# Ledger of designs, part 43: VHH binders against Type II restriction enzyme MwoI (mwoIR)

Target 1, 363 residues: Type II restriction enzyme MwoI (mwoIR), of Methanothermobacter wolfeii (Methanobacterium wolfei) (o59646)
Amino acid sequence: MKNPKFTENQKEIEKEEFEFLQKLNFIIKESLELFNTNLKNSMKFINYITLPIIMASIESKSFNPFSEIIEKHIAFILNSKMNSLGYKFLPLGYSSDLTYENDNSIIHIDIKTANLENPSDFKDTVPLGINQSSYPGVLDCKIRGKNIKADCKKIKVYPNIPTTYNNKLTITNALLFIYPDYKEIIDEIREDYIAIRELISINLKDILTPIEGSLEEFLNYKPSNEKKRLEPILDNIVRGYFIHDKLRHEFSENVEKDLEEFEKKIIGIAKKLKEREIKPVAILSISIPNGELAPHYDDEIVSGKSWGSSFRYHYKKSGNSVFKGLDNKASRAVFLHINKEYLPVLKKYFDPITVYELTEKRL
Key: E = the ipSAE of ESMFold2; O = the ipSAE of ESMFold2 at other seeds; V2 = 0.75 times the mean of E and O plus 0.25 times the DockQ between their complexes.

## First folded at step 22 (VHH; framework vhh_nb_b201)

Design p2 (from l3 with Y32H; at its last look DockQ between E and O 0.78; V2 from the best seeds 0.00; counts 0 for: pae O 5.0 > 2, SAP .689 > .668)
Fold by ESMFold2, look of step 22:
Structure p2 (fold): chain B 363 residues (1-363), chain A 121 residues (1-121)
Amino acid sequence: as target 1 above (363 residues)
Amino acid sequence: QVQLQESGGGLVQAGGSLRLSCAASGFTFSDHYMGWYRQAPGKEREFVATISYGGRTYYADSVKGRFTISRDNAKNTVYLQMNSLKPEDTAVYYCAADEFVKYPSGDYDYWGQGTQVTVSS
């Protein structure tokens, strides 16, 4: 019995999920102009946040410098618009995403940002943490493409979000923002940041005198599975110097000259980021199946790389991403925005491309 | 100027076959979804089949297994092979094209003039 029929309760759950998806799609689609305006306003301050962005990107090859800015602006829009629709903001403990309630439902919305050059993060799939779904993920127990003899279907990836809260239905959604790669721009200054860290390291004796023992011993200390103390000290000094205007002229004149030149590069990168395409390549809205819909989405919600800590929703594995219990052709995943300049690239990854249209303005 | 021109309609007995063609011009054919809709007298226009720019096909339940949609990008033409025709298949058949699948409407940007298919008992 691999394809059991949907119960009437399961059909009602999907009806509620579909109705909320339509409301969310309408809210975001009508708010795209406001989102773009707010994003442009934030870019007026890009000079002051460029160094934090560079520092955050040092370990990540595919860092998106705008992801935190995007999340904040979307949260602002959703908090305002959801409240006007009778949904109240409700921050639940381990649910640190955007959470809302009304009389019948608890809504969880997760904002995802993906790099266009990394299709495994967006192509027909969305990664999910344990706080981002109520659907138990199927644990993959295959050996070389075959099922093992153990009954692995009895053990699933269990999320933290329940299927209901005190008779209120849990509804979970993702908003997925796809952006162009910024690697070239960020790499341009990342190499200089590494060079400045080395310059400070060589000259650290100018500003750091050990109380006891050698400076070398102090800097090489490794507290509990962490980097040597040197690394966070260098990053701290960079922040002090460039953000807080501290430690100026504590180094030799040659070192100060190099630090001033790096500051000019920070300003130049901020200008390039401000002028770069800041609009997303695409925005997808995704309804994630409630856990009471098991087993109907078991082939689509599967354990992730961490096997007990995450999973993925492969919303197009069974063909079009649809509400399987509804008779219509309603998609669980739809595009709210497409930047036409990237359409040829998007068509390499998506077939079909299903686009939400504002056919009725009434909420 | 976008043009979609259907051909291949006509009268056929129940159980017979027809092949519809739709020649397209005025847009980049290989970038578009191509589809067939039909409208019987006094009824709403209904979905029949679509084929994506990547070759994936989708069918209405009423025609699945009997109709086959295909495309030839070199000839800018989409086809609908209709087998095991029934009197209920009698309608004007319209060719349609769009860059996207539209949600929730399912509408298309471009439409042809239609070709009559009549299935007699």
Scores: ipSAE 0.438, ipTM 0.777, lowest interface PAE 1.8, mean pLDDT 82
Fold by ESMFold2 at other seeds, look of step 22:
Structure p2 (fold): chain B 363 residues (1-363), chain A 121 residues (1-121)
Amino acid sequence: as target 1 above (363 residues)
Amino acid sequence: QVQLQESGGGLVQAGGSLRLSCAASGFTFSDHYMGWYRQAPGKEREFVATISYGGRTYYADSVKGRFTISRDNAKNTVYLQMNSLKPEDTAVYYCAADEFVKYPSGDYDYWGQGTQVTVSS
């Protein structure tokens, strides 16, 4: 295809996408104080959620301890504000995190969190699942560094989201929340938690006596594709001891001393989590092109490592991705919030940093 | 107090060259976008060129290949080298600075007073 012109329908699509980006900008900027207040209220309970956060972080091997809390608060705010603008919540199963409907459009919003110290998660690109785009991406059918490839001229990465639903326009946005790294804090206690689990495991005989068979057989039993029985037992004992104040003094004196020392470390970690910046370093909104805009964004939406199960939008390729069909050359990626304390770091990753002015916003 | 002071304007014959300078003070020059805009009589202000704090440059189509923007962070100065000047380049040229690319107004935080460039036939 040679440099096709935008049709009038494609220009209208981009106008609708641009207008929604302006509405989202207004919603987020007006809601920052409520969002910060809601986060602060959650942090009042940090002492109760720190151990669950530690346990979850070890299972995932990486974890933003606030990601789920952030997503729930943003979803609450968006549901209220979108409803006030005439959009109804409309979950579709195979869609983005949040889906809304009005007379003209179906809105998909995917909330993402990224670690500031891992720029591949946010710099110049954003990952897209098949449930968050209507744009058929370019499929990469080559294995890098090898002579193995397939001819993919006739296929693309086909997402789950159509370009329209019964003539209602699909509009897709990613909301990317960039946060400071918490790895140092979590790593500080990760090895101690693993050691405590092992200590409990070695001393299970103090609180668990087999009635039939050996203790070793009981703990190693795995009747299906489930975990060994030991693993959920250890998790349960940890919850019982540290959250519910059960099983205290059922272990030997030396074991109890180590458990009490770990409890003090949990309290210390909770303090560090509370003191770390709990608001985003930056909030970036990315308007993802509707699939009807093909082929105008083919060079920017390409498959990732998943070979057809996901792709990436290169919103900064060739300098900056814009609404190519609009004369105003507006950016598809805009910062809705910037924590000025982190501006020097953000300037290393982003050039330009584009903002939309509040005085020009529309509801 | 923030100051942006343009210099280097004047009267030039068509096909000639001028180099505009803009000396900046009162803010951290090295972390700002610097730009040039121009306004001819009876017309709206228009974008000419910008240079990011990272050195990336952007130009209006009407000046590409003829104008070059550059910066010297040690001297807190941005330059606009204007070659192959045409009568339609006649305008007041303004230096501007901002931490961000702002849309849609392009209303930078800081503006200079302007310097007149006049290109005769």
Scores: ipSAE 0.142, ipTM 0.624, lowest interface PAE 5.0, mean pLDDT 82
ESMFold2 (binder alone), look of step 22: mean pLDDT 87; pTM 0.883

Design p3 (from n4 with R27F Y32H; at its last look DockQ between E and O 0.68; V2 from the best seeds 0.00; counts 0 for: pae O 2.1 > 2)
Fold by ESMFold2 at other seeds, look of step 22:
Structure p3 (fold): chain B 363 residues (1-363), chain A 121 residues (1-121)
Amino acid sequence: as target 1 above (363 residues)
Amino acid sequence: QVQLQESGGGLVQAGGSLRLSCAASGFTFSDHYMSWYRQAPGKEREFVATISYGGRTYYADSVKGRFTISRDNAKNTVYLQMNSLKPEDTAVYYCAADEFVKYPSGDYDYWGQGTQVTVSS
């Protein structure tokens, strides 16, 4: 028996969302070898990108040093392939970076990466920004151990993306790439990098003379609420020294020896990153319910702690979230790829594991 | 040389109960989803229930609350306890196994030959 609470329009919306999910799944599944080839080609240049990765890792919570490379290669594949499905690229302000249109729909695709060691980033949930959903998020006004002062049952977190653009249906999807933890490789050198920055800082007087005032006053100026002038200067000197071969031999011999030892460690880290294959542990494809489907997914799309800037879609363990208006026969979340080496670990987090497989019926 | 052998089918009155068994061999039973499907004459095969390697169970809406799937990993056997049977439950019941739930195909790597369940008025 179909859910009598779904309207005819809501059922049609879910049919369109389901049809697009199958098209997206097909494109990504058929493009996995191209994606792998593209990643291998980027890795030919690992010696040139290792230091930038190390520098970025101390400023970011991300422990996948290749997240931007992965995102760019997937974006290229999608931009190249979506035309074959009848969609054209349509960048809009305040939308996902991957926005497309055809005659009936405007498509928003968000690419997410997650570290296998951080289950909160991928287990049973996917974080969404206000530009990544059209479904309002139910506010969680319960604060554990605290009295709340407001009745928030009437207020939701409202997304930036409308449920339709004119007569075109909004469809939103996420592609979630789970990667192995690279933290131990980067952690080997993170403390050494911090020490090198401190060493350069102590010896700045050898290479930096302010035109007026003291060096301490110059370095302690805070052009941003978050950072002193010193921080950008140290990063610039690191790039100049190790990437551009500038400032070599301008420090004392003891300092130069330490800089040379760090350079050898960078080379060692590059070798370790190259030896560890850059392949996803798993790829999960997720259809995010359109806002016209409210209230049917209210238990699944909930505000984050930020109460106005983010949501979470709880697609439930291992893709058990379904297209509720299609008699619960179709999954909104499916795995497009599983690296079998990691299957025992994935079974700790996902039960069931639902895998995309296309057969003779063409969906 | 994979084998799935169903047993326990038969004829029962509406409101009655049956217990189906499926004995498995030739694969690592504890790593697989075990499922029951059924097919009535002139209809497509339909999902009934599944039990995961972690013991989680999933049921079709039409049987939820009436059917219970269970497994015994020591005996490599999955069971389907069917209570409050209705004439619409009449079908050949098939045991199936797969390492994953496969979607949208619903295909399974391994299938049994089936056992007939007939529910009379």
Scores: ipSAE 0.413, ipTM 0.729, lowest interface PAE 2.1, mean pLDDT 83
Fold by ESMFold2, look of step 22:
Structure p3 (fold): chain B 363 residues (1-363), chain A 121 residues (1-121)
Amino acid sequence: as target 1 above (363 residues)
Amino acid sequence: QVQLQESGGGLVQAGGSLRLSCAASGFTFSDHYMSWYRQAPGKEREFVATISYGGRTYYADSVKGRFTISRDNAKNTVYLQMNSLKPEDTAVYYCAADEFVKYPSGDYDYWGQGTQVTVSS
């Protein structure tokens, strides 16, 4: 069954999506110097944030320790610059914090980060939450590894975002930031951190005396979240010792020597983190098709899981996803920035590499 | 200095064939996208075909199946084989090169001077 011809309304939708993509591209490209300056300012304090990053990484919380810092700086730039283009900040409670409106449209922008060493996070596809698209995705109704399959051709993955709000067009975009891998740097010290926690644990009797019962009983008590009291106590002592200069000289000389050696390792890791280029390897801008463009993008927007809880947009499926209803066949995904040091690696994953150029002031 | 030199244009009857060549110098040919554009009198320059550094090809809808772009990295040369020519293919054909595909303009850093292709009815 062939897709029908684009309607006039669908062509108008794509014109609006294309025009907004140009505005977004201009904002980000024009702001790269400010973004880099802001990152360098944050790095002045790397010695103070390295230990919290190490502690957070133990819970498998982050492989890119600067992901949130980068996202916050981009959000700051967008909030400022969007107002200058006549868009007003409009958080809707259940959608992205980067939601804006003007007379004709409601804009949703999502910031995505990806590790260069994990190409499934950025190559040819971008994952989307149910608040990050208005296009119903194709639902995969098979169970992998089993002979069980349902016929669910009448059911799609339905997002939370409508195609319009009170006749204002929904426009959705992603900004994808590809970063170098920091895992090896953090892994150098992870085992040392675990060893320091164990050292403190063995020596807790020197600084913590329960009023009733044994120290072991006190520390093994499990609150309602089933985390033993020991683990938060150890993390607290680490913060007290290394960040707040408390409890110094309360341990034996041998313990203090090991703690001082770990402190030197933290400083060494901070130097390595600072020496890595923390600016993105690449930045991609991606226009996500509006749901009223169905069925024209059904082959590109699919369920992220067989359960229908998320989406994937295959922006390079069939070679290069475009504004299919526009005569110019402009790309829906373009590079805003490439760190040329990484260009040989990027050429392994992207062909074509389509780059946005500041050719006109388009406001 | 970067130079792009087209050759192989001329007059041909409808249904005929021509092969255009573009010899390149002054840059690392194997790292660049090589493209053909054309411009008919009184009209805007339009995309014809591109071949990437990885060998992927892209064609305008109006020439798909009739034109074939290819490259020879050893000779620093890109070719456009033009078959089943139509009068609407009449234009000056330009060779272009860039390290990237440029957006939104589609403009390239380097352009040749062009070669005339005329298809008679």
Scores: ipSAE 0.427, ipTM 0.733, lowest interface PAE 1.8, mean pLDDT 83
ESMFold2 (binder alone), look of step 22: mean pLDDT 85; pTM 0.869

Design p4 (from l3 with T50I Y110H; at its last look DockQ between E and O 0.82; V2 from the best seeds 0.00; counts 0 for: pae O 2.9 > 2)
Fold by ESMFold2, look of step 22:
Structure p4 (fold): chain B 363 residues (1-363), chain A 121 residues (1-121)
Amino acid sequence: as target 1 above (363 residues)
Amino acid sequence: QVQLQESGGGLVQAGGSLRLSCAASGFTFSDYYMGWYRQAPGKEREFVAIISYGGRTYYADSVKGRFTISRDNAKNTVYLQMNSLKPEDTAVYYCAADEFVKYPSGDYDHWGQGTQVTVSS
């Protein structure tokens, strides 16, 4: 498959993608202070979510405990700003996170988050779902270190977003938010929670009051996955003690003493999470090529071996993240925000770092 | 205050070579992109070469294979080695510096005064 010249239609598509990227970049850049304010206001309720965060971290797996909250605040800001600029919200779009339209285009914006310690999620790439691209994914020739076929570029997996709809061009963008790792704060208390859960398990007969049936039969029942049976029960007992109706449980003096000490640690963790100020390390804005631009981005938009289970856009796989058909060589991926405290770390992963410049005449 | 001072320009015959230097001060040189732009008579300023803080280099198509950009972080200096010079390389050459690559303008925060390069037939 040779690299043919861009057609005039393909050049017009890239011009429209570039123009929308400029509008999106302006909207997000102008909204960063509102985003920070909304995050700070959410931290007023940190006590309500700290125990659920600890419960979710029981397995030794890295999580950003705030990723869903952050995504919802960004979606709220986008809905407000896009409507104010004349874009109509489409709540039943093509399964993308956010869909809008104006006279000429149907806009898909997807919000992605990545942990700074997991560079495979953000370094020169962005993960895509089938509902987040109109570009056919070319089969990845190297899966788990093995070549599948000599010419994998002939095999394409088609996504569910059309390249046009009702004579409107489909434009697809991602906003990628890179966040710090919160592991050190969460690890501080995770072993203590495991210990509390085990303490409750040992004393379960003193805590549970069955409505009907034998408590002994319940506790001795061995389904094929008995860990799954007990874990929700133990978590709910802890939740009931600390969050819901503490008076619904009677505990021995030793169990209650340990629960009270754990509550003190929960309050301390909530304070540490609140004081950290959750701000992104960086925000990237990425224009994803429309499917009518095939084959010009075949090397960059690839599918895994499961043929449509996932796509990736490697926006720097060919060295540059540009609108290949435009003379201006503008980048398809730009930074909208960089937390200066993390700039030395970001320079390990990005070269160049291309930053959107806001000027007075670009309003 | 940021200062960029170019040197090494002059008159040279076609096929010849020149080496431009740009001495920088007033910022942490090792953290910055350094680049060269040029402006020929009657034309817009155009990109020539850029070198990143990590040492990656990028060149305009018109100079690839003939020009080499390099940097010496200990001397706070960026260089442009220009070989196989052509009359169309005649221009004022500007040194530029920025912490980032700027979008969409591609402009830099800091510019030198420029040095004239003239390539005679």
Scores: ipSAE 0.412, ipTM 0.766, lowest interface PAE 2.1, mean pLDDT 79
Fold by ESMFold2 at other seeds, look of step 22:
Structure p4 (fold): chain B 363 residues (1-363), chain A 121 residues (1-121)
Amino acid sequence: as target 1 above (363 residues)
Amino acid sequence: QVQLQESGGGLVQAGGSLRLSCAASGFTFSDYYMGWYRQAPGKEREFVAIISYGGRTYYADSVKGRFTISRDNAKNTVYLQMNSLKPEDTAVYYCAADEFVKYPSGDYDHWGQGTQVTVSS
């Protein structure tokens, strides 16, 4: 049998969501050249962030030093264009970073980045925080790493954002930037960095002498819930030496020679990062269903973690990623940009690939 | 030079079947989405079916279960099998091709000249 019928109010909600999606898509698509220029300007300062990138590379988590830069430049574009079009910036707290209003709507836009090597963060899905949707998600009633069934009595993950604010419709969107991993560039220097940390560690006595006890006792002290002092001290000395030009000539001549050689390698990596194309692999624009559209998207909006602290919108689970109540069957998720060098990889993850076309009717 | 040539249209009685073909040349067929659209007199052109380079198919609600799109990459040809035809299916049917699905326009980079399908009552 057919799904429950969309009400006339639900159809009007989807029409408004669709029309805003067109405005957002136009703004970003028209601004891609400016975005690229702004990124190039930021890259003039790559020398100042390369060592932090290398230091972060020993963590188990993925790291992209450019994600915050990308987010800030897109936020600048949105703030300029949204304000120019009569949307007023509306900082609310407990909401998306980019919140705006006009006469009829409160707009929430979240800018997300995803690593091409982590397809669970972008393939047919988008992660959502409690401040990024008004549509409740299905609670995942299993324990992490176990499959235990439970009757949740139909409790959902409830977000902070209401479906309306004082009769203004809530509209929520995500802009998802997919980018390559920088692992291959960093891998060639990671072992050298580890060796430099060890070299500093065995020569700490040159610059650090405890007042009481032994250096070994001081470095291995562990307050009840904190890491040993060695690792933070090594990181501090690295920052002091290479970023702040301190502690120079405090080590022996042979240690200083090795530190200077590593500094040259840092400069080489900075040059490679600067030469790397910094454009996203792809930019995906997503309209997130308003909560008044329940139950029509219940199968797609689910808990992203056990016990319901976040959720995901699986926009392809029930077939095409469409505005289900609109006759035009327009997609809720569209590509605004594709780097064609990565198209063979993207075709493995996305079928179809739906791209936004600029039209005179967009605004 | 990109070319799309439809064939197989004609007159058929209600409840009957037709099979449309579209021969393609001038591009790498296996890299493209291929689709069928139709336009009845006095109406806007409307989506009928699309088949991706990966073989996934999508249909308009009005034809779902009655029409089947398929492709033969060796012959650079896309087909539309139309069953249980109704007078409402009467239209000029157009073949379309694009490297991507285009949004929101729904337009394609390449279009055929069309073939007439008429379903008598």
Scores: ipSAE 0.319, ipTM 0.683, lowest interface PAE 2.9, mean pLDDT 82
ESMFold2 (binder alone), look of step 22: mean pLDDT 85; pTM 0.863

